# VH-VL binders against Rho GTPase-activating protein 6 (ARHGAP6): the designs that were tried, part 31

Target 1, 202 residues: Rho GTPase-activating protein 6 (ARHGAP6), of Homo sapiens (Human) (o43182r401to602)
Amino acid sequence: LSLNPIYRQVPRLVDSCCQHLEKHGLQTVGIFRVGSSKKRVRQLREEFDRGIDVSLEEEHSVHDVAALLKEFLRDMPDPLLTRELYTAFINTLLLEPEEQLGTLQLLIYLLPPCNCDTLHRLLQFLSIVARHADDNISKDGQEVTGNKMTSLNLATIFGPNLLHKQKSSDKEFSVQSSARAEESTAIIAVVQKMIENYEALF
Key: E = the ipSAE of ESMFold2; O = the ipSAE of OpenDDE; V2 = 0.75 times the mean of E and O plus 0.25 times the DockQ between their complexes.

## First folded at step 19 (VH-VL; framework fv_guselkumab)

Design w1 (from v4 with heavy chain I103L, light chain Y98W; at its last look DockQ between E and O 0.61; V2 from the best seeds 0.76)
Fold by ESMFold2, look of step 19:
Structure w1 (fold): chain C 202 residues (1-202), chain A 122 residues (1-122), chain B 111 residues (1-111)
Amino acid sequence: as target 1 above (202 residues)
Amino acid sequence: EVQLVQSGAEVKKPGESLKISCKGSGYSFTTHWIGWVRQMPGKGLEWMGIIYPGDSYTRYSPSFQGQVTISADKSISTAYLQWSSLKASDTAMYYCARTSYDLYEHYWFDYWGQGTLVTVSS
Amino acid sequence: QSVLTQPPSVSGAPGQRVTISCTGSSSNIGAGYDVHWYQQLPGTAPKLLIYGNSNRPSGVPDRFSGSKSGTSASLAITGLQSEDEADYYCQSYDDSLWAYVFGGGTKLTVL
């Protein structure tokens, strides 16, 4: 018996952004919550969209790369977690706590293969960012400043970008209605659980 | 109707502590930042910092870092600005403002409280 | 002084057009950070007038308009009225200061 290779289907932009931020952004205080240049992010997005062999290097601002990643996820025609599974993902929070993780795992397996692989890459990255949130001591005794971005902070930022009912052409993340706010809270809780339990889900 | 209602004017002496409040209504309190802005008498507007009540993340202007504490209690839709030891130079009008944001973390203050006048004198 | 430079004052007669400039640098407006505008009537809190360079929130008359080019932004007021007499502030982000910044303010006098 021989095993066929498993193909990994992660958009080049997502993988490139995650790699850059893993190399350069893990010690950046407030990563994903610091202002970025719209003109530089637009330029990078245009380069990726043209299929140019884009290499994200040290001169690229971590804040611009962070914005590019958020923009890509927001702009997907169907959210990464899909509109089809929206209610199923939200309703996992109504289950007994011991059932929630297993149900999330099953819902993830129901995603299209590309979405599943992309989510895998993204959650791997976000879990690494969260692990660097607190100040720490390096191997040689040096103080290492944490990025201050907890799993809750990251879920607050990424949740609405990964799961929403309506395509938005507005990059504004603020919501006005109580009903939309309740859904946002649920989405954030689901994504936080996925970040915190990344290894058990895949 | 979005409203931000701030606590009343304060007259304090140097060295005293103070905590002023900003209660939001007419929107979901946890889905917007709350910013604090100082205006010294006869002067312009100065950004002090912001908080996202949904996850308690706080960011300060470098010129105010360590000078004030920004906090929120989402259960009562209220944000706070606090000094542990007031100085005469803290005499100013202090505004809270609901702060909208976009994907690029550009912020703007879309609704403002009425202001809290803080006077610090002997 | 603010990193966003505004004229200290401007004036105009009723019915005229005035503009208020907001001049920044390559670390703020020139880097692609949006400009927002606020009106502060005497003795009152500021009010959002323009956001995202040119967008008017609900309730702001269309005689107020904003634009941005290069390292500068501009607020235009047409059909000037006596109730427009106020202080006007621009606001943006500066990435060298790591701070949200207001311009120094412009006092508009209606003659």
Scores: ipSAE 0.810, ipTM 0.891, lowest interface PAE 0.6, mean pLDDT 89
Fold by OpenDDE, look of step 19:
Structure w1 (fold): chain C 202 residues (1-202), chain A 122 residues (1-122), chain B 111 residues (1-111)
Amino acid sequence: as target 1 above (202 residues)
Amino acid sequence: EVQLVQSGAEVKKPGESLKISCKGSGYSFTTHWIGWVRQMPGKGLEWMGIIYPGDSYTRYSPSFQGQVTISADKSISTAYLQWSSLKASDTAMYYCARTSYDLYEHYWFDYWGQGTLVTVSS
Amino acid sequence: QSVLTQPPSVSGAPGQRVTISCTGSSSNIGAGYDVHWYQQLPGTAPKLLIYGNSNRPSGVPDRFSGSKSGTSASLAITGLQSEDEADYYCQSYDDSLWAYVFGGGTKLTVL
């Protein structure tokens, strides 16, 4: 089953951020792992929250926009993959490899429509970013710098914000216990798989 | 208890290679950044680089890019700092530090190793 | 020179209040990057003192406090004690240098 693109319900903020970063951020080395301005991000967030028609332009820092996207996802009352389906997503890793994608697909379609659409947009975006991780040579023979953000890197960054039981504090993102470390590994693995198989999932 | 234990003091000559280590314990090594900080004799702190052992992503200070190599072996919870060819100017105390961070990638160093003194002289 | 400017030295008597300034620019503190503080006792490794402008890690006394305003940050120490004699460093991020940056350090002497 594929989602009808005409009826996608993606939050404006998410779509705007993804569009901006697709346009301006794909060649940014270390995108999502470079410091952003809390001040500027706050300002952008406030504008979006007020319903202002914010146009993210070239003058907006890709790092700020990246942070804005992460912040939005983190701040969702229910994580994007929902608390209800958390265990189910994690348990997909226990299945045989040939069954994992099918099961993930089913779980994705159990998401609220808005969540499903948002996830689709996000994974599409992240897959694009991951494809630009390595250095390449353009058709014109020019060297194009990769952003060095692999599917694993991106899953590491976004996984805990998409799939979790407890909301992380603003003060620290690090895992403090070994028990949580194992959980983190599973979360990252699931999200990495989704990024790498985005086209097959939707 | 979180601990970072660094390798012992090194005395080297210019041109020699060197690899020093930092072993973490008491926490999840793969989910925390490790940073390296240089302190030249009688001088301040200088950030050199940072590595995330979980995926081996590494960032360098522009001042140290190409001058050193930072790596990690997560199987033994150890981070490394290495030189291919030492200079006399590399004489300094080198600290590894566990790095905490927030969503905005504002990083701070919350636990430090005891330091490794590297002396490079003819 | 250091991107973040600190006074090279400050002094105070026991029981007094001392302040250590950390002056940045529009590309670091003024850009909205957090400031952290470290204490380095003589002959020892640095220790985290303040993170996120004003937060104290466990074990740090409440007589240490941090603040940030504009392009500058400040570390305040109240009830100065002899054991506070150390070097203090501020740290932030500079987006123009694409680097985490330290202040030049301040030597605090307790008279």
Scores: ipSAE 0.873, ipTM 0.934, lowest interface PAE 0.5, mean pLDDT 94
ESMFold2 (binder alone), look of step 19: mean pLDDT 92; pTM 0.943
ESMFold2, look of step 20: ipSAE 0.778; ipTM 0.877
ESMFold2 (binder alone), look of step 20: mean pLDDT 92; pTM 0.938
OpenDDE, look of step 20: ipSAE 0.842; ipTM 0.923

Design w2 (from v5 with light chain Y98F; at its last fold request DockQ between E and O 0.53; V2 from the best seeds 0.78)
Fold by ESMFold2, fold request of step 21:
Structure w2 (fold): chain C 202 residues (1-202), chain A 122 residues (1-122), chain B 111 residues (1-111)
Amino acid sequence: as target 1 above (202 residues)
Amino acid sequence: EVQLVQSGAEVKKPGESLKISCKGSGYSFTTYWIGWVRQMPGKGLEWMGIIYPGDSYTRYSPSFQGQVTISADKSISTAYLQWSSLKASDTAMYYCARTSYDLYEHYWFDYWGQGTLVTVSS
Amino acid sequence: QSVLTQPPSVSGAPGQRVTISCTGSSSNIGAGYDVHWYQQLPGTAPKLLIYGNSNRPSGVPDRFSGSKSGTSASLAITGLQSEDEADYYCQSYDDSLFAYVFGGGTKLTVL
């Protein structure tokens, strides 16, 4: 038995999804908000779970990869931000604005090392997605269509998957993202702040 | 109790503009999608698009992109469907529906408004 | 014409069982997108009957059930009652059209 020494403790699935989406999904309108195949996502998840060296290629739908990332984060036995720190993360919103970032830094430091590394990778990726939200003009004058996914849009999607207490009925909470969103308004605000300020947090 | 109350029936001429409304109550308006569905006389249902009032994100069916505008005013829990220039072919019943979703962005319409009949004729 | 094919009509006697099919393709049901079902009583708005292939929302009787297999889905109604006379629509997502799609509808007549 041996724990592999690594410089970063980021699950291969998370890093692979982020890399694929950074390469193929930054100009995809509505990334994370377009329908994906449950069948194909389940197959990809099973491949990662078997420890097979899965290579996400150009033929893999960015929408399936986006769903795979969300599914992994949702399914963690303890949410990425941990139930232990739930109240502490939420309560940062009650602090004076000038204290909020510093307190978030301290809470992130209290996360287990693998959670901290994973959060860092995820926020780096989400910040990149948000930077490509708006339409732009390239150096050669070509119009580049933005993905339309702002930091608020991304926090709305990811917040409920990163931290929750599960106070709803088990079936609705487990099946419906709408039920998770209803219980995550404060978490969404916290996660938005993390995406917008990720460099200051690490 | 979840309710979606739509504005009343409209009789318009081709070329006129129109904005119809859908007011939601009995739930957190900003955490569910609102979808718009057209039903032409004697025909089935057609998805037109959706909006997430919490962040104003909209998505249109490709068949309706550029033909209508979907918007919302979350301060009064109201979504809108708007035409800048009506055509006779826009004559139909228009429904709004609260739209639930899962992690895979599969949408279903769990509560419906009563419908707004729009008649466009000379 | 919809990419989800339903029979235009079905009929049954009170107390009997009927099924309504929803046939899709590899770009919708066959690709693993869920099927949802709606009932539209005459002169009224649609109402959700089944979501996520087989889940019944609160208030929908147990005699309504849904299933999915391959590229097709089915709505079953047992113990048919006169108030079940309505139009029934399936709904899914099609990744070639990039759209949420409804079936063409099935008129159920209770004889």
Scores: ipSAE 0.813, ipTM 0.893, lowest interface PAE 0.6, mean pLDDT 89
Fold by OpenDDE, fold request of step 21:
Structure w2 (fold): chain C 202 residues (1-202), chain A 122 residues (1-122), chain B 111 residues (1-111)
Amino acid sequence: as target 1 above (202 residues)
Amino acid sequence: EVQLVQSGAEVKKPGESLKISCKGSGYSFTTYWIGWVRQMPGKGLEWMGIIYPGDSYTRYSPSFQGQVTISADKSISTAYLQWSSLKASDTAMYYCARTSYDLYEHYWFDYWGQGTLVTVSS
Amino acid sequence: QSVLTQPPSVSGAPGQRVTISCTGSSSNIGAGYDVHWYQQLPGTAPKLLIYGNSNRPSGVPDRFSGSKSGTSASLAITGLQSEDEADYYCQSYDDSLFAYVFGGGTKLTVL
């Protein structure tokens, strides 16, 4: 089901970040895993939060914009995939492979409309990033550098922020317990599946 | 208790290959970065690169890119640093370190191995 | 030669306060990258002393403190003890070099 762009409820920040990174970040090696300026990211966040019409331009660091996107998703009061549906998403991994996508589609449909739209935009973006992971040759015969970010890498980075039961107060992304580690693995697997099957899910 | 145990001291000749190891324990190995840091005799610390064992993503310092290979075997919670052809200038202490991070990719080394001394001489 | 500049040495008497500076630039500390500090006792591996500019890991005494301002950071040690004699390194990230960078190190001598 194609969402009407006019009725899409994607946060402006998310859409702006994705657009910027699609334009300027697809060839950036290690995108989302390169240091960003806390100062610059804070400034951008404040502008967006104030409702300022921020235009992310070429002069904005792709790393800062990447961090801004991650920060926004992390800071959501309810994770993008919602706490309510957390268990359901995780349990999709217990299903037969042929049933997983259908169930994921159903769960996505159960998301609040804004969440669904945001997820759609995000997965679309992440799928594009993943497609640019490897080096390639352009139509003009020029070598294009891959960003080296696979679906697994991206799922590892974004998964814990999209799908979780409890908001971690810790600024650290590291998993402290074995139980959490297993949970993390499942989260990453689900999100990876979603990234890889983006086109089939929407 | 978080521990990183590195392989023993190495004495090599120029041109030889070498692979040293760093075994992590007491924490979830796949959820922390492992960094490698060089310290030449009587000198300061130099970041070489890092690896995330969970997905095997690796980053190198530009100064060490192509000079060494960093890898990990998560099944045995071990990270590796290897040279294809050692030089005399590679003589140094090499440390592995568990690396913590935040969403801004500010990394810090919170636990260190005991170091592996590598001596390369003709 | 180090991206982050530290004094080669500092000294103090027991009980005194000493400070170790770490001077960076607009591409690292000044750009908003966190500064971390490490202590390396003679013949040992480095130990994390301060992370995130001013946070102390568990086990680090409160007499160690870190601060950051502008393009510089500072490590302060109060109540200097003989056991504090060591090399101290600051560490950050430089976005012009795309690398995590260390200071040149400071040797602290307790007189």
Scores: ipSAE 0.927, ipTM 0.959, lowest interface PAE 0.4, mean pLDDT 94
ESMFold2, look of step 19: ipSAE 0.806; ipTM 0.893
ESMFold2 (binder alone), look of step 19: mean pLDDT 92; pTM 0.943
OpenDDE, look of step 19: ipSAE 0.908; ipTM 0.951
ESMFold2, look of step 20: ipSAE 0.796; ipTM 0.888
ESMFold2 (binder alone), look of step 20: mean pLDDT 92; pTM 0.944
OpenDDE, look of step 20: ipSAE 0.903; ipTM 0.949
ESMFold2, fold request of step 21: ipSAE 0.784, 0.789; ipTM 0.868, 0.882
ESMFold2 (binder alone), fold request of step 21: mean pLDDT 92, 92, 92; pTM 0.940, 0.942, 0.942
OpenDDE, fold request of step 21: ipSAE 0.072, 0.097; ipTM 0.700, 0.706

Design w3 (from v5 with heavy chain T99V; at its last look DockQ between E and O 0.31; V2 from the best seeds 0.00; counts 0 for: pae E 3.7 > 2, grease 18.92 > 18.9)
Fold by OpenDDE, look of step 19:
Structure w3 (fold): chain C 202 residues (1-202), chain A 122 residues (1-122), chain B 111 residues (1-111)
Amino acid sequence: as target 1 above (202 residues)
Amino acid sequence: EVQLVQSGAEVKKPGESLKISCKGSGYSFTTYWIGWVRQMPGKGLEWMGIIYPGDSYTRYSPSFQGQVTISADKSISTAYLQWSSLKASDTAMYYCARVSYDLYEHYWFDYWGQGTLVTVSS
Amino acid sequence: QSVLTQPPSVSGAPGQRVTISCTGSSSNIGAGYDVHWYQQLPGTAPKLLIYGNSNRPSGVPDRFSGSKSGTSASLAITGLQSEDEADYYCQSYDDSLYAYVFGGGTKLTVL
């Protein structure tokens, strides 16, 4: 089963951030791992929260927009993959390799529709970012700098914000201190698999 | 208890290679950055670079890019700083530190090693 | 020379209040990047003193406080003690340099 793109319910903020970063951020070395301005990110967030028609343009820092996306996902009352399905997602790693994707697909479709659509958009975006991780030569013979963000890197960054049991209101520092190494590894592995296989999942 | 233990003092000549180490303990080594900071004799602190042992992603200060190599072996919870060819100007104290961070990537160094003194002289 | 400017030295008598300034610019402190502070006792490694502008790690006395306003940050030490004699460094991030940056350091002398 595939989601009908015509009826996708993706939050405007998520879609805007992904569009902006697809347009301006794919060649940014270390995207999502470079410092962003809390001040500017806060301003952007407030505008979105107020329902202002925010247009993210070239003058907006890709790092701020990247941070905005991460912040939104972190601040969701229920994580994008939901607390209810947390254990199920983690347990997919215990299955045989040939069964994992099918099970992930089923779990994804158990998500609320908005979550499912948002996840689809996000994974699509992250897969694009990952494809631009390595240096390449353009058709014109020009060297194109890779962003150095592999699926593992991206899963490491986004995994804990997408799949967790802790309340979103907890400080990230506290989350880091309480997280078990094994749990973190599993979360990263699941999200990495989803990024790498996003086309098969939807 | 979080601890970072660095390798011992080094005395080298210009042109020699060097690799110093920093071993972390008392925390999940793969979930925190490790940073390297240089302090020249009688001078201030200089950020050199950071590495995330979980995926080996590395960032360098522009001033140190290409001058040193930062690496990590997560199997033994150890980070490394190495030079291919030392210069007299590399004489300094080198600190490793655990780096905490938030989603905005505002990093800070919350635990420090004892430092490794590197002396490079003819 | 340092991206973040600190006074080279400050002094105070025991029991007094002293402040150490950290002056940045629109590309670091003024851009909304957090400021952190470190204490380095003579002959020792630096120690985290303040993180996130005003937060104290466990074990740091409440007589140490940090603040940030505009393009500057400040470390305040109340009830100055002899053991506070050390070098203090502020640290932030500069988005024009794409680097984590330290202040030049301030030597605090307790008279």
Scores: ipSAE 0.900, ipTM 0.951, lowest interface PAE 0.4, mean pLDDT 94
Fold by ESMFold2, look of step 19:
Structure w3 (fold): chain C 202 residues (1-202), chain A 122 residues (1-122), chain B 111 residues (1-111)
Amino acid sequence: as target 1 above (202 residues)
Amino acid sequence: EVQLVQSGAEVKKPGESLKISCKGSGYSFTTYWIGWVRQMPGKGLEWMGIIYPGDSYTRYSPSFQGQVTISADKSISTAYLQWSSLKASDTAMYYCARVSYDLYEHYWFDYWGQGTLVTVSS
Amino acid sequence: QSVLTQPPSVSGAPGQRVTISCTGSSSNIGAGYDVHWYQQLPGTAPKLLIYGNSNRPSGVPDRFSGSKSGTSASLAITGLQSEDEADYYCQSYDDSLYAYVFGGGTKLTVL
């Protein structure tokens, strides 16, 4: 399903971060996994939280903007894909492969409208990042270094931020460990499928 | 059980190259970072860099950028630290460690190798 | 000189409580980065003791505890035992250096 762009309910922070990264970050190797400055990210977050009309500029580090986007998604009181639908999303993996995509479409339709719009914007962005993962040749014949962030890499990073049973403020839940590997594997598989099939879902 | 097994002690002369190894087992090697830490004789711990073995993406401490090369071969669950030209000041114990992290991107070293002593002398 | 400052040594008698400080700045601990602690017994590799300021990994006795306040962190050891004689390191991240940083280390002597 799709919504009219004029009436999309996407948080300004999310749209601003996605725009900045689409413009400046698509050729940045290892975007989303290198360190940022917590001080600078905190300053940016405070500006958005105060309702200031923040304009992300070229001087803002793509790594700080990437961290800001992740922080926003991670800190949502209910994850973007909602705790209510957690089991339903995970259980799509139990369906026959040809049924999985259609069922994901239905689950996305069940999200609150603002969650659906935000997911739409985010998956659009992540699919663009994934398409720039490999090295390629530009229209001008220039060799362009890929960002190395495949759909699997992005799902690994974003999956736990989008879909989890427990709030991210619980330290035990937030730790990436072998003990949580099975939960993470299922979450990663679902989000990877969403990134790879973005256009079919919306 | 998580284990990191490092290659044995090395005795080298200045100007020689060296590549030491760290083999991980008992966990998904490609889904955790591996870090390298130097400890000079009688001194503390210094972070050198980290690598994500799944795709070999690396980050170096600014203090070690250009001084060493960190690499990995995920097909044999092994990370490497190498020098193209050793100096006497490279004499130290070198540890590899598995890097655990949380959703807030705090990173810590949860399992350590036994260390590789590198001695560089004329 | 280490970015995170630890006392070079601390001592205590068996059964006593000792604390080891880790003092940082506004670019590391004060910026909100977690503090982790490692124990290095003589002649051995470091071992994770505390992560995320105060969390104990499995197998670490509850007489070890960590805390963080402002720009500083502390490791407390109660019921001191001879086997606790070791070097102790704190670790965090520094925004100005773009690096993971360790404290200079504290040698704990059990008297």
Scores: ipSAE 0.394, ipTM 0.770, lowest interface PAE 3.7, mean pLDDT 87
ESMFold2 (binder alone), look of step 19: mean pLDDT 93; pTM 0.945

